# Ledger of designs, part 33: VHH binders against o28486

Target 1, 243 residues: o28486
Amino acid sequence: MIGIIGGTHILEIKVLKDVEETRIETPYGTAEIDVGRVDGIDVAIIQRHGKRKDKPPHRINHAANFYALKSLGVKYVIGMGSVGALREEYSLPSLIIPHDYIDFFSGVTIYNDSLVHVTPGFDEYLREVLVEVARKISSFPVIDKGVYFQTRGPRLETKAEIAMIKSFADCVGMTAGSEATIARELGLSYAIVCTMDNYAHGIKNQSIDYREIVEKAKENARECLKIVEEAVKKVWEEKIQRT
Below, E stands for the ipSAE of ESMFold2; O stands for the ipSAE of OpenDDE; V2 stands for 0.75 times the mean of E and O plus 0.25 times the DockQ between their complexes.

## First folded at step 14 (VHH; framework vhh_etentamig_d1)

Design m6 (at its last look DockQ between E and O 0.90; V2 from the best seeds 0.00; counts 0 for: pae E 2.04 > 2)
Fold by ESMFold2, look of step 14:
Structure m6 (fold): chain B 243 residues (1-243), chain A 120 residues (1-120)
Amino acid sequence: as target 1 above (243 residues)
Amino acid sequence: EVQLLESGGGLVQPGGSLRLSCAASGFTFSDWAMSWVRQAPGKGPEWVSGISGSGGDTYYADSVKGRFTISRDNSKNTLYLQMNSLRAEDTAVYYCARGPYDWRSGFDYRGQGTLVTVSS
């Protein structure tokens, strides 16, 4: 079974069949998971913001989500996300597949009462799959490597924050660092493909409008879903079907 | 052996139109997204447009949106770019490329290009 985590449009994977909505109790809380099949491949899907869009970025229960995926036997989790661009030379829309992240502020962990230290990161195998697929089928430009800066949210970043961040990172978002950290702590492989849907505050001469960001993310999600669908097939063929 | 052969470039007045073609061979054309990229004299490459393998999804750089149309005919293994309302800043060598443009690593395969000159 392959895990997929993304925003509200993730259930628009048009070949999804035999969907069963499930709530799983975990030591960290309740997770909502949709289990189904994509081209005959069993998948477990999480809408990270909740089906009712009631979980803003700082309220997402990452530990419950990834524990629930693990309890279903998932080992590989592919993320889908939305980011702001920190480089004005990157045209929009584009896909970015980050190779590393900066997350000073989220503090997410499952290790609240024990001295355990993990070395975090995105899974390189899953990254390579996402890059291979994107470089073959993406209809708009890609950035096959970059640093994701995670802010806590839910507010967007100030111009001063972006001016500080842009020297260290290529895109900014609110979720992937938390997901990568928790996945590693739980022993799951995780990587993410992101749509770059807007320029971060102050990168270009334009006002920042949350409604415009949401509309662009919706338009670009179809492309990202195509990448995720093909990546699921590739991972299944290489890691699951072989066994 | 992947091969991409562009044609249709030339000299045109501002406001005019041209249609570029790109004949593809050596790979399963319909499996791959395709792109047009251009390079003006003395400048780096600029992504112009991209299209999905099926042809159902198309995307454009802001500088050409509304004026250029990308299309493909998978039965003929041919990619097209219809360029209308041409401007002096559209002057460039136009390349047909397999797959999307990668902002860090470019393309793995592109043609030799066809020159478009927009001048009065």
Scores: ipSAE 0.541, ipTM 0.832, lowest interface PAE 2.0, mean pLDDT 89
Fold by OpenDDE, look of step 14:
Order: C-alpha cells, then structure tokens, then sequence
Structure m6 (fold): chain B 243 residues (1-243), chain A 120 residues (1-120)
C-alpha cells in the first residue's frame, strides 16, 4: 500500500476505486484515511485539511496522519501540494519537486518524551521517481530541485516576510516541512510534488487573494494528480511488486 | 534517435497569424507531453505552452494566453502552435520540445527551431 497526502483539491477528483472511508485511532489522535485502489494498486489517501475542510494548516495533526499510514503498512508516502513561487522568473503554473526545506516554526515532532534526534529530508528515491514522471508527462514547466520554505499559517505572508525568505527558498507553503519531519521520525519515505499557483506576496506587483489562490490550485490540481498516479505505479512496480 | 523538426515560421505583420508545426520521430509521441518554447534575441528561453500526451490538457504562459493555441495530432506525430494576434514581442526562434521545460536543466529534446519575426 502506498500513501498519498493532499489538500482539499483531492475531494473534487475521484482518485480511488473501491474506496473505503476509515477512521484510525492513533496515539496522537484520530486520522481520516480513504483506502482504495489506483489502477489496481492499494492506496491510502489522506486529505490533510480534513474531509470537511476543518483543519487549517496549523491544526493539521501530522503525527496522527503519518502514524495511521504506517499502521496500515505504508512505507512510501507521496505528497501533493500548492505553493507560492518565490522566484519572479518562474512562470505560472509550474511544478516543483523540492529537494530540501526550511521549517523553523512548526515544531512538529513525535518525540515529546524522549531524546531522539533525526535529520529530516525528502526521500531521494521518491523525488527521483516524481522528477522522472514529471519530465515525461507534465504539461507544466518543472523545477526538479528547490527549497521549500514552510510558514506556520494560516495567514498569508507579509511582503516583508517574503522579502526575507526569498533569498533562501524557491517556494513557500505551510505543510510539507512538517510532513517530511514526521515521516522521517516514523521511518517513512516521503516526497512531495507541488504546483506553484501564485506568486508569493511582493514577488510581483499583484494583489494577493486567498480565494484566488485556492481557485488556481484547484485548476492545476489535476496535473499534479496525474504525476502522482504515475509515480504510484512506478513505486509499486519497483519497490512493492518485486518484493 | 529522437528528432524534432519545426516549420511554419516566417515574417508576419503585427496582428497577423502563423501556425507552427513540429514533426516528431524516434519515440512514442503520445506518451510524452510536449512544449513550445521560444528565445528572443538577447533574451533567455521562455516557456510558451505545454500539452499533455493525449492532448487533453493544455497550458500557456500569461504572455500568450488567449492568443496562442497548442494542439497535437498523435496519429501524425505532429505538434502545432496556432499563433494569433501576433505582437512585436513575439519575435523569437520557436522550438518544439519533448516534455516540459525544466527551469534548471532546460530541455529534454528540442528541435532546431523556426524563426518567427513580427514586424511592420
């Protein structure tokens, strides 16, 4: 079984066949997981913001989500995301498959009662799979490397904040760092493909409207999903079927 | 061997139209997304448009949105770019490329290009 984590846009796209909605109790809380199949492959999908869209970024229980996936036997998790572009030269829409991230603010961890230190990061194998797939089938321009800067949310960034972080990162979001951290702590492989749907605040002379951001993300979500589906097939073939 | 051959470029007046074609060979055409990119004199390459393998999904740079149309005929292994309402700033060498434009690595494969000149 392969895990997929995505935003609210997944709700609007039928991804799974033979879907079973489940709620899994974990030591960290309850996770909602849809289990089904993608082209005959067992997949578990989590909507990170909740099926009812009631989990803003800062309230997402990443520990529960990933623990639940692990408990189902998931070893590989592919994330889908929407991010703001921090580079003016990038055209929109574009895909980015980040190779590293900065997250100073979330503080997410499952190690609250023991001294355990992990070095987090995105799984390179999954990244390679995503990049290979994207380079073949993406209708968007692709960024095969980039630094993901995570803000806490839920508010958008000020111009001053973006002015600061744009020197260090290629895109800005609110969840991928947390997911990568928790995944690593739990021994799961995790990587993410993101659509850049808007420029971050102040990158270009444009008004920032969250509603508009959401709409663009929705429009571009299908492209991201296509990549993820093909990636799932490849991972299944290479890492699961052969075993 | 992967081959891409562009055609259809030329001189056109502002407001005019051109249709570019790209003949592809050496790979399963329908399995790949395709792109048009352009490079103006003295400027870096610019992604213009992309289309999915099936042709069901199309995307455009803001600079050409509403004016250009990308399409493909998989039975002919051919990619097209219909360019309407051409402007002086559209002057460039236009390249057909296999796959998307990569902002870091550039092109997987691209043709020799065809020159489009928009001038009064």
Amino acid sequence: as target 1 above (243 residues)
Amino acid sequence: EVQLLESGGGLVQPGGSLRLSCAASGFTFSDWAMSWVRQAPGKGPEWVSGISGSGGDTYYADSVKGRFTISRDNSKNTLYLQMNSLRAEDTAVYYCARGPYDWRSGFDYRGQGTLVTVSS
Scores: ipSAE 0.791, ipTM 0.903, lowest interface PAE 0.5, mean pLDDT 93
ESMFold2 (binder alone), look of step 14: mean pLDDT 82; pTM 0.843

Design m7 (at its last look DockQ between E and O 0.85; V2 from the best seeds 0.75)
Fold by OpenDDE, look of step 14:
Structure m7 (fold): chain B 243 residues (1-243), chain A 120 residues (1-120)
Amino acid sequence: as target 1 above (243 residues)
Amino acid sequence: EVQLLESGGGLVQPGGSLRLSCAASGFTFSDWAMSWVRQAPGKGPEWVSGISGSGGDTYYADSVKGRFTISRDNSKNTLYLQMNSLRAEDTAVYYCARGPYTFRSGWDYRGQGTLVTVSS
């Protein structure tokens, strides 16, 4: 079984066949997981913001989500995200598959009662799969390497904040760093593909509206999903079917 | 061997139209997304448009949106770019590329390009 984590945009797209909605109790809380199949492959999908869209970024229980996936036997997790572009030269829409991230503020961890230190990061195998797939089938331009900067949310960034971080990162979001950290702590492989749907605040002379951002994310989500579906097939073939 | 051959470029007046073609060979054409990229004199490459393998999904840079149309005929292994309402700033060598444009790596494969000159 392969895990997929996505935002609210995934709700509007039927991804799974033979879907079973489940609620899994974990030591960290309850996770909602839809289990089904993508082209005959067992897949578990989590909507990170909740099926009722009641989990803003800072309230997402990443520990529960990933623990639940692990408990189902998931080893590989592919994330789908929407991010703001921090570079003017990037075209919109585009895809980014980050190779590293900065997350100074989330503080997410499953190690609250023991001294365990992990070095987090995105799984390079999954990244390679995503990049390979994207380079073949993406209709968007692709940024196949970049740094993901995570903010706490839920509010958008000020111009001053973006001015500060744009020198260090290629895109800005609110969840991928947390997910990567928790995944690493739990021994899961995790990588993410994101649609760049808007420019971050102050990157271009444009107004920033969250509603507009959400709409663009929805419009572009299908392209991202295409990448993920093909990636799932490849991972299944290479890492699961052959074993 | 992967081959891409662009054609259809030329001199056109502002407001005019051109249709570019790209003949592809050496790979399963329909399995790949395709893109158009252009490079103006003294400037870096610019992504223009992308199209899915099936042709069902098309996307455009803001600079050409509403004026250019990307399409493909998989039975002919050919990619097209219909360019309308051409402007001086559209002057560039236009390249057909296999796969999406990548900002760091450029493209997987591309042709030799065809020159489009928009001038009065």
Scores: ipSAE 0.836, ipTM 0.924, lowest interface PAE 0.5, mean pLDDT 94
Fold by ESMFold2, look of step 14:
Structure m7 (fold): chain B 243 residues (1-243), chain A 120 residues (1-120)
Amino acid sequence: as target 1 above (243 residues)
Amino acid sequence: EVQLLESGGGLVQPGGSLRLSCAASGFTFSDWAMSWVRQAPGKGPEWVSGISGSGGDTYYADSVKGRFTISRDNSKNTLYLQMNSLRAEDTAVYYCARGPYTFRSGWDYRGQGTLVTVSS
């Protein structure tokens, strides 16, 4: 079974079949998971902000979500997300597949009552799968390596915050660092592909129509979904399917 | 061996049109997204347009949106770029590339390019 974590449009994966909605109780709380199939491959899907869009970034129970995936036998988790660009020279739309992250203040961990120190990160095998798939099928540009800066949310970053961080990172978001940290603590492999849908505050000044913004976001999410669907097949064939 | 061959470039007056073609071989063409990238003299590469393997999804840089149309014929392993309302700023060598533009690494495979010159 392969895990998929995404935002608002993740259930628009069109080849998802035999969907069963599930709530799983874990030592860290309750997780909402959809279990189904993509081309005969069992998948477990988490809408990170909740099925009712009621969990802003700082309220996501990452420990419950990833523990629930582990309890279903998931070993590989592929994320999809949305980020702001910290580099003016990056064209939009584009995809970024970060290789590392900075997260000073989220504080997410399963180690609340024990002295355990681990160095987290994105899984290199899974990241390479995402890069190879994106380099083959993405219709728009790909940034195949970069640093993800995680802010707490739910508010967007101020211009001063962006000015401070832009020298150290390529994109900014609110979730992938937490997901990578918790995944590693639970022994799961995790990597993410992100759409770059906007420039972070103060990076570039470009005015576009609101309808164009909405249309662009829909198209970008569809590209991520295509990448994730193909990555699921590749991981299954290479790491799970034998003979 | 992957091979891409662009053609159709030339000298055009401002406001004119050109149609570029790219003949592809050495790989399963329909499995791959394709892109057009251009490079003006003395400047770095600029992504122009991209298209999915099926041809169903197309994307354009803001500088060319509404003027350029990317298309492909998977039965002939050929990628196209229809360029209308050409401007002097469109002067560049245009490259056909397999897959998307990868900003830091450029292209995995590209053709030799075809020169488009827009001048009075």
Scores: ipSAE 0.609, ipTM 0.857, lowest interface PAE 1.6, mean pLDDT 88
ESMFold2 (binder alone), look of step 14: mean pLDDT 83; pTM 0.844

Design m8 (at its last look DockQ between E and O 0.85; V2 from the best seeds 0.69)
Fold by ESMFold2, look of step 14:
Structure m8 (fold): chain B 243 residues (1-243), chain A 120 residues (1-120)
Amino acid sequence: as target 1 above (243 residues)
Amino acid sequence: EVQLLESGGGLVQPGGSLRLSCAASGFTFSDFAMSWVRQAPGKGPEWVSGISGSGGDTYYADSVKGRFTISRDNSKNTLYLQMNSLRAEDTAVYYCARGPYTWRSGWDYRGQGTLVTVSS
C-alpha cells in the first residue's frame, strides 16, 4: 500500500477506484483516511486540511496522519503540495520537487517524552522517482531540485519575510517540512512534488484575479496528480512487488 | 538514437507569422511531454511553451501567451509552434526539447535549433 498526502483537489484523481473512507484512532489522535486503488494498486490517501477544509496548516495533526498510514502498512508516502515561488525567473505554472527544507518554527515531533534525535530530510529514492517521472511527462517547467522554506502559517508571509528568505530557498509553503520530519521519525519514506501556484509576496508585482487563480490551481493540481499516479506505479513495481 | 530536428525559422517583419516544426525520432513520441525553448544572442535560455504527451494540456510563458500556439501531431511524430504577432523581442534560436524545461539540470535538446529573426 502506498500513501498519498495532499491538500486541495487530491481526490480528483479520476483513476482512483473503490474508495472507502475510514477513521483511524492513533496515540496522537484521529486520522481521516481514504483507502482505494490507483491502477489496481492499493493506496491510502490523506487530505491534510481535512475533508471539510477545517484544518489550517498550524492545526494539522501530522503525527496522527502519518502514524495512521504506518498502521495500514504504508512504507512510502508521496506528498502533493502548493507553494509560492521565491525566484522571479521561475515561470508559472511550474512544479518543484524539493531536495531539502528549512523549518525553524514548527517544532513538530513524536518524541515528546523521550530523548531521540533523527536526521530529517526528504527520501532520496522517492525524490528520484518523482524527478524521473516529471522529466518525462510534465507539460510545464520543473524545478527538479530546491529548498523548501516552511513558515508557520496560517497567514501568508510579509514582504520583509520574503525578502529575508529568498536568498536561501526556492519556494515557500506551510506543510512539507512538518511532513518530512514526522515521516522520518516514524520510519516512513517521504518526498513531495509541489505545484508552484503564485509568486511569494513581493517577488513579482502583478495582479491576477481570483478566477484565474482558481483555474490555474485546477490545472496545476491535475498535472501534479499525473506525476503522482505514475510515481505510485513505479514505487509499487520497484519496492513492493519486488520485495 | 534520439533526434529532434527543428525547421521553419527565417526572417520576418514585425507583426508577421511563422510556424516552426520539430521532427522527432528514436523514441516513443507520444510518451513524452515536449517543449519549446528559445535563446536570444548573448542571453540565457528562455522557456516558451510546453505540451503534454497526448497534446491535451498546453502551457505558455507570459511573454508569448495569446500570440503563440503549441501543438503536436503524434501520427507524424512532429511538434509545432505557431507564432503570430511577432515582435523584435522574439528574435532567437528556437529549440525543440523532449520533456519539460528543467531549471536546475537543463533540458533535453538534440537539435541545432532554428533561427527566427524579427526585423524590418
Scores: ipSAE 0.568, ipTM 0.843, lowest interface PAE 1.9, mean pLDDT 88
Fold by OpenDDE, look of step 14:
Structure m8 (fold): chain B 243 residues (1-243), chain A 120 residues (1-120)
Amino acid sequence: as target 1 above (243 residues)
Amino acid sequence: EVQLLESGGGLVQPGGSLRLSCAASGFTFSDFAMSWVRQAPGKGPEWVSGISGSGGDTYYADSVKGRFTISRDNSKNTLYLQMNSLRAEDTAVYYCARGPYTWRSGWDYRGQGTLVTVSS
């Protein structure tokens, strides 16, 4: 079984066949997981913001989500996201498959009662799969290497904040760093593909509206999903079927 | 061997139209997304347009949106770019590329390009 974590945009797209909605109790809380199949492959999908869209970024229980996936036997998790572009030279829409991230503020961890230190990061195998697939089938330009800057959310960034972080990162979001951290702590492989749906605040002379961002994310989500579906097939073939 | 051959470039007046073609060979054409990229003198490459393998999805840079149309005929292994309302700033060598344009890495494969000059 392969895991997929996505935002609210995934709700509007039927991804799974033979879907079973489940709730899994974990030591960290309850996770909602849809289990089904993608082209005959067992897949578990989590909507990170909740099926009712009642989990803003800062309230997402990443520990519960990933623990639940692990408990189902998931070893590989592919994330789908929407991010703001921090570079004006990027064309929108675009895909980015980040190779590293900055997350100073989330503080997410499953190690609250023991001294365990992990070095987090995205799984390079999954990244390679995503990049390979994207380079073949993406209709968007692709950024196959970049730094993901995670902000705390839920509010959008000020111009001053973006002015500060744009020198260090290629895109800005609110969840991928947390997910990568928790995944690493739990021994899961995790990588993410994101659509750049808007420029971050102040990158271009444009107004920033969250509603507009959400709409663009929805419009571009299908392209991202295509990448993920093909990636799932490849991972299944290479890492699961052959074993 | 993967081969891409662009054609259809030339000199055109502002407001004019051109249709570029790209003949592809050496790979299963329909399995790959295709893109047009252009490079003006003294400037870096610029992504222009992309199209899915099936042709069902098309996307455009803001600079050409509403003026250019990307299409493909998988039965002929050919990619097209219809360019309308051409402007001086559209002057560039236009390249057909297999797959999407990849920032920093460029493209998987591309042709030799065809020159489009928009001038009065």
Scores: ipSAE 0.709, ipTM 0.875, lowest interface PAE 0.6, mean pLDDT 93
ESMFold2 (binder alone), look of step 14: mean pLDDT 83; pTM 0.841

## First folded at step 15 (VHH; framework vhh_etentamig_d1)

Design n1 (at its last look DockQ between E and O 0.89; V2 from the best seeds 0.76)
Fold by OpenDDE, look of step 15:
Structure n1 (fold): chain B 243 residues (1-243), chain A 120 residues (1-120)
Amino acid sequence: as target 1 above (243 residues)
Amino acid sequence: EVQLLESGGGLVQPGGSLRLSCAASGFTFSDWAMSWVRQAPGKGPEWVSGISGSGGDKYYADSVKGRFTISRDNSKNTLYLQMNSLRAEDTAVYYCARGPYTWRSGFDYRGQGTLVTVSS
C-alpha cells in the first residue's frame, strides 16, 4: 500500500476506486484515511485538512496521519501540495518538487519524552520518481529542485516576511516541512510535489481574485494528481511488486 | 536518436499570424508531454506553452494566453503552435522541447529553434 497526502482539492477529485472510508485511532489521535485502489494498486489517501475542512494548517495532526499510514503497512508516502512562488521568473502554473525545506516554526515531533535527534528531509528515491514522471508527462513547467519554506499558518505572509524568505527559498507553504519531519521520525519515505498556483505576497503584482485562484488551483491539482498516479505505479513496480 | 526539428518561423507584421511546427523522431511521441519555449535576444528562456501526451491538457503562459494555441498530431509525430495577434514582444527564437520546461535542469531535448520576428 502506498500513501498519498493531499490538500482540500483532492476532495473534489475521484482518485480512488472502491473507496473505503476509515478512521484509525493512533497514540497521537484519530486519522481519517480513505483506502482504495489506483490502477489496481492499494492506496491510502489522507486529506490533511480533514474531510470537513476543519483542520487548518496549524491544527493538522501530522503525527496521527503518518502513524495511521504506517500502521496500515505504508512505507512510501507521496504528498500533494499547493504553494506560493517566491521567484518572479517562475511561470504559473508550475510544479515544484522540493529537495529541502526550512521549518523553524512548526515544532512538530513525536519525540516529546525521549532524546532522539533525526535529520529530516525528503526521500530522494521518491523525489527522483516524481521528477522523472513530471519531466515526462507534465504539461506545465517543473522546478525539479528547490527549497520549500514553511510558515506558521493559517494567516498569509506579509510583504515584509516574503521579502525576507524569498532570499532562501523557492516556494512557501504551511505543511510540507511538518510532514517530512514526522515521516522521517516514523521511518517513512516521504516526498512532495506541489503546484505553484500563485505568487507569494509582493513577488508579483497580481490582482488576486480568490475565486479565480481556487479554480486554477483545482485545475492544477488535477495535473498534479496525474503525476502522483504515475509515480504510485512506478513505486509499486519498483519497490513493492518485486518484494 | 531523439530529434526535434522546428519550422514555420519568419517575419510577420504586428497583428499577424504564424504557425510553427515541430517534427519529432527517435522516441514514442505520444508518451511525452511537449512544450514550446522562446528566447528573445538578450533575455533568458521563457516558457510559452505545454501539452500532454494525448493532447488533452494544454497550458499557456499568461503572456500568450488567448493568442497562441498548442496542438499535436501524434499520428504524424508533430507539435504545432498557432500564433495569432502577434506582437513585437513575441519576437524570439522558438524552441520545441520534449517534456516540460524545467527552470534549473533545462530541457531533456530541444530543437535548433526557429526565429520569429514581429516587426512593422
Scores: ipSAE 0.813, ipTM 0.915, lowest interface PAE 0.5, mean pLDDT 93
Fold by ESMFold2, look of step 15:
Structure n1 (fold): chain B 243 residues (1-243), chain A 120 residues (1-120)
Amino acid sequence: as target 1 above (243 residues)
Amino acid sequence: EVQLLESGGGLVQPGGSLRLSCAASGFTFSDWAMSWVRQAPGKGPEWVSGISGSGGDKYYADSVKGRFTISRDNSKNTLYLQMNSLRAEDTAVYYCARGPYTWRSGFDYRGQGTLVTVSS
């Protein structure tokens, strides 16, 4: 079983077949998971913002979500996300598959009562799969390596914040660093492909609105889903059906 | 061996039209997204347009939207770019590329290019 975690408007873009909604209790809280099939392959789907889109970025229970995936036997989790571009030379829309992240703010961990340290990151095997698939089938440009800067949310970034961080990162979002950290602590492999739908505030001397970001991400999510569907097949063939 | 052979470039007046073709061989053409990328003298590569393997999804750079149309004929292994309302800033060598433009890695496989010159 392969895990998929997505966000913006995934309900409006139906990619699963034979979907069963379920709820899993974990030591960290309750997770809502949809179980279904992608091209005959069992997948477990988390809508990170909740089934009713009622969990803003700073309220997502990452520990519950990833623990629930692990309890279903998931070892590989592929993320889908939406980011703002920090480089004006990047054309839009594009895909970005980050290789690393900066996250000063979230503080997420499962280790609240023990002294355990991990060195987090995106899984390099899953990244390689996502990059290989994207380089073959993406209809729009791909940024196949980059740094993801995670902000806390739920508000968008100010121009001053963007001016400060654009020297250190290629894209800005609110979730993938937390997901990568928690996945690593739970021993799960995680990587993400993101649509780059809008420039971050001040990059192109344009105002930005979160609703506009959401609408563009919804329209561009088909490309991300296409990449993820092919990546699921590749991971299944290479790492799972061997057992 | 993968081959991509562009043709159809030339000299054209502003406001004119050209149709570029790209003959593909050495791979299963319909399995791959394709793109057009251009490079003006002294400038870096600029992604122009991309199209899915089936031809069903098409994307354009803002600079060419409404003027250029990408298409493909999978039975002839050929990619096309119809360029209308040409402007002087469209002057460049145009490359056919297999797969999308990738910012960190450049082209996957590309042709030798065809020169388009827009001048009076």
Scores: ipSAE 0.626, ipTM 0.858, lowest interface PAE 1.4, mean pLDDT 88
ESMFold2 (binder alone), look of step 15: mean pLDDT 82; pTM 0.842

Design n2 (at its last look DockQ between E and O 0.90; V2 from the best seeds 0.69)
Fold by ESMFold2, look of step 15:
Structure n2 (fold): chain B 243 residues (1-243), chain A 120 residues (1-120)
Amino acid sequence: as target 1 above (243 residues)
Amino acid sequence: EVQLLESGGGLVQPGGSLRLSCAASGFTFSDWAMSWVRQAPGKGPEWVSGISGSGGDTYYADSVKGRFTISRDNSKNTLYLQMNSLRAEDTAVYYCARGPYTWRDNFDYRGQGTLVTVSS
């Protein structure tokens, strides 16, 4: 079973069939998971913001979500997300597949009462799968390596915040660092493909509005879904079917 | 061996139209997304348009939306770019490329290019 975590349109994968909604109790709380099949392959799907879109970034229960995936036998989790561009030379629309992240602010962990220090990162194998797929099938530009800066949210970044971080990162978002950290703590492999949906505040002499970001993410989501669909197939063939 | 050959460039007056072609061989054309990228003198490469392997999904840079149309004929292994309402700033060498534009390495699989000059 392969895990997929993303925003609202994750259930619009064209070949997704036999979707069954479920709730799973975990030591960290309840997780909402949809189980289904992508082209005959069992998948477990998390809408990170909740089915009612009631989980803003700082309220997502990452530990419950990833524990629930693990309890279903998932070992590989593919994320899809939305980010702002920190580099004005990146045209939009485009995709970015980050290779590393900066996350000073979330503080997410399953190790609240013990002295455990995990070495974080995106999974190299899953990232290579995402890059290979994107370089073959993406209809719009791909940044196949970059640094994801995670802010806590739910508010968007100020111009001053963007001015401080743009020299250190290529995109800004609110979730992927938390997901990568928790996945690693639980022994799951995680990587993410993101749509670059707007320029971050102040990058291109523009005002920034969360509603505009959401509109562009909806427009670009199909491309990201195509990548995820093919990545699921490739991971299954290489890591699940062969064993 | 992957081969891409662009054609159809030339000198055109502002407001005119031109159709570029890209003949592909050495790979399963319908499995791959394709891109058009242009490079004006003294400028870096600029992504123009992309299309899915099936041809069902197309995307355009803001600078060309509404004026350019990307298409493909998988039975002829050919990629096209229909350019209408041409402007002086569209002057560039146009390249077709296998797969998406990536900025950092600009994918190895692209043709030699075809020159489009828009001049009054």
Scores: ipSAE 0.589, ipTM 0.846, lowest interface PAE 1.7, mean pLDDT 88
Fold by OpenDDE, look of step 15:
Structure n2 (fold): chain B 243 residues (1-243), chain A 120 residues (1-120)
Amino acid sequence: as target 1 above (243 residues)
Amino acid sequence: EVQLLESGGGLVQPGGSLRLSCAASGFTFSDWAMSWVRQAPGKGPEWVSGISGSGGDTYYADSVKGRFTISRDNSKNTLYLQMNSLRAEDTAVYYCARGPYTWRDNFDYRGQGTLVTVSS
C-alpha cells in the first residue's frame, strides 16, 4: 500500500476506486483515511485538512496521519500540495518538487518523552520518481529542485515576510516541512509535489485573492494528480511488487 | 536518436497569424508531454506552452493566453502552435521541446528552432 497526502482540493477529484472510508485511532489521535485502489494498486489517502475541512494548517495532526499510514503497512508516502511562488521568473502554473525545506515554526515531533535527534528531509528516491515522471508527462513547467519554506499559517504572509523568505527559498507553504519531519521520525519515505498556483505576496504586482488561489489550486491539482498516479505505479513496480 | 524539427517560422505583420509545426522522431511521441519555448534576442528562454501526451491538457504562459493554441497529432508525431494576434514582442526563435520546461536545464530535448519575426 502506498500513501498519499493531499489538500482539500483532492476531495473534489475522484482518485480511488473501491473506496473505503476509515478512521484509525493512533497514540497521537485519530486519522481519517480513505483506502482504495489506483489502477489495481492499494492506496491510502489522507486529506490533511480533514474531510470536513476543519483542520487549518496549524492544527493538522501530522503525527496521527503518518502513524496511521504506517500502521496500515505504508512505507512510501507521496504528498500533494499547493504553494506560493517566491520567484517572479517562475511561470504559473508550475510544479515544484522540493529537495529541501525550512521549517522553524511548526515544532512538530513525535519525540516528546525521549531524547532523539533526527535529521529530516525529503526521500531522494521518491523525489527522483516524481521528477522523472513530471519531466515526462507534465504539461506545465517543472521545478525539480527547490527549497520549500514553511510558514505556520493559517494567515498569508506579509510583504515584509515574503521579502525576507524569498532570499532563502523557492516556494512557500504551510505543511510540507511538518510532514517530512514526522515521516522521517516514523521511518517513512516521504516526498511532495506541489502546484505553484500563485505568487507570494509582493513577488509580483498583483492582488492576492484567496478565492482565486483556491480555484487555481483546484484546477492545477488535476495535473498534480496525474503525476502522483504515475509515481504510485512506478513505486509499486520498483519497490513493492517485486518484494 | 531523438529528433525534433521545427518549421513554419517567418516574417509576419502585427496582428497576423502563423502556425508552427514540429516533427518528432526517435521516441514514442504520445508518451511524452511536449512544450513550445521561445528565445528573443538578448533574452533568456521563455516557456510558451505545454501539452500532455494525449493532447487532453494544455497550458499557456500568461503572455500568450488567448492568442496561441498548442495541439498535437500523435498519428503524425507532430506538434503544432497556432499563433494569432501576433505582437512585436512575440519575435523570437521558437523551439519545440520534449517534456516540460525546467529552469535548471531548460529542456530534455529541443529542436534547432524556427525564427518568428513580427514587424510592420
Scores: ipSAE 0.655, ipTM 0.852, lowest interface PAE 0.7, mean pLDDT 92
ESMFold2 (binder alone), look of step 15: mean pLDDT 83; pTM 0.842

